# VHH binders against Oxidoreductase NAD-binding domain-containing protein 1 (Oxnad1): the designs that were tried, part 9

Target 1, 295 residues: Oxidoreductase NAD-binding domain-containing protein 1 (Oxnad1), of Mus musculus (Mouse) (q8ve38)
Amino acid sequence: AVCTQAASWGLKASTLRHLTLASIIKSRRKTDHLERTASVLRREVMAAAKVCEITHESPSVKSLRLLVADKDFSFKAGQWVDFFIPGVSVVGGFSICSSPQRLERDRIIELAVKYADHPPAVWVHNKCTLDSEVALRVGGEFFFDPQPTDAPRNLILIAGGVGINPLLSILRHSADLHRDHADKGRSYEIGTVKLFYSAKNTSELLFKKDILDLVHEFPEKISCSFHVTKQTAQISAELKPYVTDGRITEKEIRDHISAETLFYVCGPPPMTDFFSKHLESCHVPKEHICFEKWW

## First folded at step 21 (VHH)

Design x5 (from w2 with E99P)
Fold by OpenDDE, last read:
Structure x5 (fold): chain B 295 residues (1-295), chain A 124 residues (1-124)
Amino acid sequence: as target 1 above (295 residues)
Amino acid sequence: ELQLVESGGGLVQAGGSLTVSCAASGFTFDDYDMGWSRQAPGKERELVAGISYGGDTYYADTVKGRFTISRDNAKNTLYLQMNSLKPEDTAMYYCAARPGEFDWFIEGYTFQYWGQGTQVTVSG
């Protein structure tokens, strides 16, 4: 009786991984910078620029230094550029985070670009290398450009995440104005500058060192307050004096309201709207409130 | 693996109330923004309500004052309390998640993860 052991070939049920086509409902973010800013003033000058340095500011943010040789290319602190990439049909919009004086001195501008599912941002993160060439055009009405004859102003800068970029330009410009005033006596006399900068955690705070360097250089004139909303890691001893757990509060901003104070707000739309409305509710003149919504 | 499982859908009469829930697993729930989107037959999926990791809430104009989004981080659960339901609220309701960047809920940001949905039907 030959017991034919029927080898039951267990048909491994190939679990058809239903690739649920996550229909990427592309919420049509008005992702087109040109469309969103179609009514915004631009400078006429289109300048070639060459990438001369790339830095990883965070896991999601790359900083580019670009050489702009064209002497007719200029910007005001807080402005952005149309970012034209050869072979990419979509134009990027990126805030300048360097000072105007840096451009004058070194012909360098700095951009910090957060990764996004946006062709220019993708290009910056995945394709951009040293010596890459792009074209730039300056635009935007969010800026600080005091004239030597203007009255001294205090600045309150309120930043959220990558919204720090234009405000860092303003902060750096303010530092340059302080230097120039100390050296030449004929430049615009800027008042105090205080930066309120909010992020999820200290790792998401961009340009921390650069900001602190300016605070240390001008301790009586420049100050900063970093606000973290979900800090889990230990904060370094160097950062600890400047870091507050929690949101930037209305009270913290209100305490700086004066007739001489200008407010610059740049961050996620809800944050920008929140502080803009708060300032208005405090009867701050609208002309003293500048805001840019970062999208 | 990140998983979102909706429950609590069903048939309800106009003017009635219903709570849908989403059980989250496979990720740090308290670091994520959560949301409810819905898709009615023949319509595009729309964001109904959102809640940031910080508890900031967003509501579509169509549901403001009627719907309440909430989260229980200890239970890794998202809720949508729906009151004063209307026939036009009939849809598949999807739980959604994304890594939170800000304690503010940003409407314009896309969700990265989705549940399978729970059907809500409101009879007239």
Scores: ipSAE 0.852, ipTM 0.926, lowest interface PAE 0.6, mean pLDDT 92
Fold by ESMFold2, fold request of step 22:
Structure x5 (fold): chain B 295 residues (1-295), chain A 124 residues (1-124)
Amino acid sequence: as target 1 above (295 residues)
Amino acid sequence: ELQLVESGGGLVQAGGSLTVSCAASGFTFDDYDMGWSRQAPGKERELVAGISYGGDTYYADTVKGRFTISRDNAKNTLYLQMNSLKPEDTAMYYCAARPGEFDWFIEGYTFQYWGQGTQVTVSG
């Protein structure tokens, strides 16, 4: 629905993003977040944000909770922020991993930032403290924002690495929609959601408890499949039913193709290219395939 | 202590073939992504080939179809088979390693460990 609706309303913007990525790759080297995304639509609002919680999601990934008091600040599940740090000239780009409803209710967004040797990530890992202030601007055309009158859709989410971040936002939003429909009956009636999430081993899978809590809350509607490519340690009994050795396969994804299914793919470029190409070859309409690449 | 030692470089005629290798020690080799980068005099270092811990490969457009990267995890050795060599392939070739994160090789991710290099010179 959202990809169909986004294609209807923002088709030129989605097409423009695709064209911009292709032309940039062809004509010149481009690694800077703002340069890579120069043609991507931004919301007008720049909002101050304050770090109110810092946790370690893994040895290499730090999670921030940010208080954003400005009531005009809003986002759609799957979007990212331009992350402006005082004293750091490079602007960060980080996907929001919390739901829009969490922002509405608590004025909180969550970011999960993998360590990297570039200034915004270094600042998050080495300098950021509670009460640190930053400025945020929402961007991105990779999102799931269904309207109440949209056709019901099933979602297949395909994540690799920190590509889980925007997909966790979509998964949490999907759970919020299920709760709203059960309580009120007039909200968007979302179909089933299945997350395929790949990593080297189970210790590299982020948010395992958060994801499984949603699966357990909506066992008939939300499911997940964790895929590990080089597991050496013992897998806990709690996690074992959800873990498969090896890559996410084309067949597993193909089994979910239908007119009612939307595909959201986010992860390293070769993974997103692989699955997007596969889905196109299976005649899935381009407007039902949404992808985002992170480096 | 992590060590990467390249060998097999030398002088070769244009159109010829050469294999360079990299002996690795001091880490769990099959947990690492490996790569070959080269640097010609006055030029920037260029990643020419990479291989993930799971065997997925990457090649720069300038060498695709001519170079083959491979790894032998039993011998802790990385190889680069170079065919149809051209004078512009003349460079110092460096073995590189990084902890493997993804079964897909990601060309934009930096390498943390480097060898001293082996010179390849293509006459012609």
Scores: ipSAE 0.463, ipTM 0.763, lowest interface PAE 2.3, mean pLDDT 86
Fold by OpenDDE, last read:
Structure x5 (fold): chain B 295 residues (1-295), chain A 124 residues (1-124)
Amino acid sequence: as target 1 above (295 residues)
Amino acid sequence: ELQLVESGGGLVQAGGSLTVSCAASGFTFDDYDMGWSRQAPGKERELVAGISYGGDTYYADTVKGRFTISRDNAKNTLYLQMNSLKPEDTAMYYCAARPGEFDWFIEGYTFQYWGQGTQVTVSG
């Protein structure tokens, strides 16, 4: 009686890894910078630019310094550039965060680019190196460009996230105007400048050091308030006096309303809309409210 | 692993109400924006409601005044209360999540994580 031991081959249940097909629902939003800005005036000058410095400003943001040798290339504080990359068919749109005076002095412009699933942004983060060459064309109607004969104005700058870029250009330009006025006496006399800058946490606040340096250089003229909405980490002693936990409030903005005050708002669309409507409801003239929507 | 599990779908009569829920796990729920999207047969998936980590809410025009999105961070649960339901609301409803960037809900940002969906059917 030969007991044939039937070897029960245990069928290993192959765990079908459900490949969740993340169907990339391409929301058909007009993601093309050129399409979004088709009605916006551009300068005719197309200039070659060379990357001369790359800095990680945050986990998601890289800054580029670009050498622009073409003397006919110029911009107003708050403007952006069409960003043409050789071999990339999609044109980027990036705000300039450096001052016009820095371009005149050093032939340098600075851009801060957030990572996004957008070919130019992907290129900046993954392929751009020192000495990379691009072409730039200036555009945009969001700017601060006072003339020496213009009336003194106070500025309220309201920034959200990467919306700081054009406002930092304006802030830096304002500092340059203060320097020029102190040195030459014949330049535009700017009033006070206050920056309200909001992000999720202090690590997402860009250019904190540069902003504070300007506040320290001009303590009676330039001030800042950083607003964080989800801070978990300890705030450094240096930043603590300037950081508020919570949103920028309507009251904080309203307290700065005057006939001489201009408002510049740049951030996510809901934020921009909120403050624009608030300012309008406070009977601030529309010509004193400048806004640019990012995203 | 990040998981989103929808529940509460079903058959409801026109004019009726239904609440769908999404149980979230495997991530810090209170740091994320959450949303509900729906997909009707033969149509593209559309965002119907969103809520930021800060509690800012968004609604599509088609559901404004009828739907309410809410979250319970202590329970890691997202809700969509649907009132005055219409046959046109018939769809698979998906829970979605993304890392929050702002306390404002930004409609234009894409969600990164999705549930399997719950079917809502409104009879005429």
Scores: ipSAE 0.850, ipTM 0.926, lowest interface PAE 0.6, mean pLDDT 92
Fold by ESMFold2, last read:
Structure x5 (fold): chain B 295 residues (1-295), chain A 124 residues (1-124)
Amino acid sequence: as target 1 above (295 residues)
Amino acid sequence: ELQLVESGGGLVQAGGSLTVSCAASGFTFDDYDMGWSRQAPGKERELVAGISYGGDTYYADTVKGRFTISRDNAKNTLYLQMNSLKPEDTAMYYCAARPGEFDWFIEGYTFQYWGQGTQVTVSG
């Protein structure tokens, strides 16, 4: 089972002056990111980060690349950050969509933030600029962090909407593990990985090129299936072989059940509930089913 | 410009039935999630029923089994069929819309657009 939190977190004092001021906001919601995740284990320290790139992933989703120079900052594929913005009292919670190796190599993490009337998202979309400084704290128990001696596992990743973000991190980590095994010898030998990714239409599928690049790099080990529920526009020839009309089906998921398969499910609560219940009814051990919900 | 216009409210006896409707314009209706919320005197607004662009439905526990939400995409019209009405169903009923993202209806997502409401009064 690989969805458990890493062992004890180290203690490190933050040297950043990130002051969150209380702000008066009117909200229908009784809980926010910190309240929803109050019991989730976090690292004790915060790290300074600097926005070094801002791009549009879609009309409604912006990607940030953050430089995190602190060499003690680390995360496991699938985890999120508390996102502390100076002058914004609400703390953001955003899944990391880049791999841990990208952080080791370049000191970069990537976040993809869908627009919402939520102060951190508004800041990312309307106020964030290059060189903006924020503070980050890693948290979350939804991750894939195999050790070199662990048994080989196959992964099934099931994503809906921005639930792709932590699963893209896991997919990229899986690709890194395949490269490391071929290049560096005795690293973890991961099995196959298949991503099932559902959206309304192909324009709402994030990271299509990034995902397909990984499929093409590891065609015997990495595969994907895009599911669209209301496609109206023409689908490009490159994308067409990977696209299916309709929901991800129970039958498609059932065909991959084995003792060696781990399931990672992230998306809207009805979807995650549906698939986790189905997998349990098929006698998949709970320790092989990891899920996370985003509102 | 998006517009939502409710109609069909009125006075009905307890145990009776009533259908309210909402005429929509100014957007691609079949791409949107739709919902009905109500506000009774002295109470906060409550989401009563919702329907995704794909037809997935949600009902509050207080109305489940008695109310039916439906949509007619050809007529750009949302309906709420209310059966077995009780005095506590007395409220202003509001039509609501938001751009659809999933064919699952997500109860926790907010609505961006609201109608002016239609009054439903259930007498004893």
Scores: ipSAE 0.422, ipTM 0.733, lowest interface PAE 2.4, mean pLDDT 86

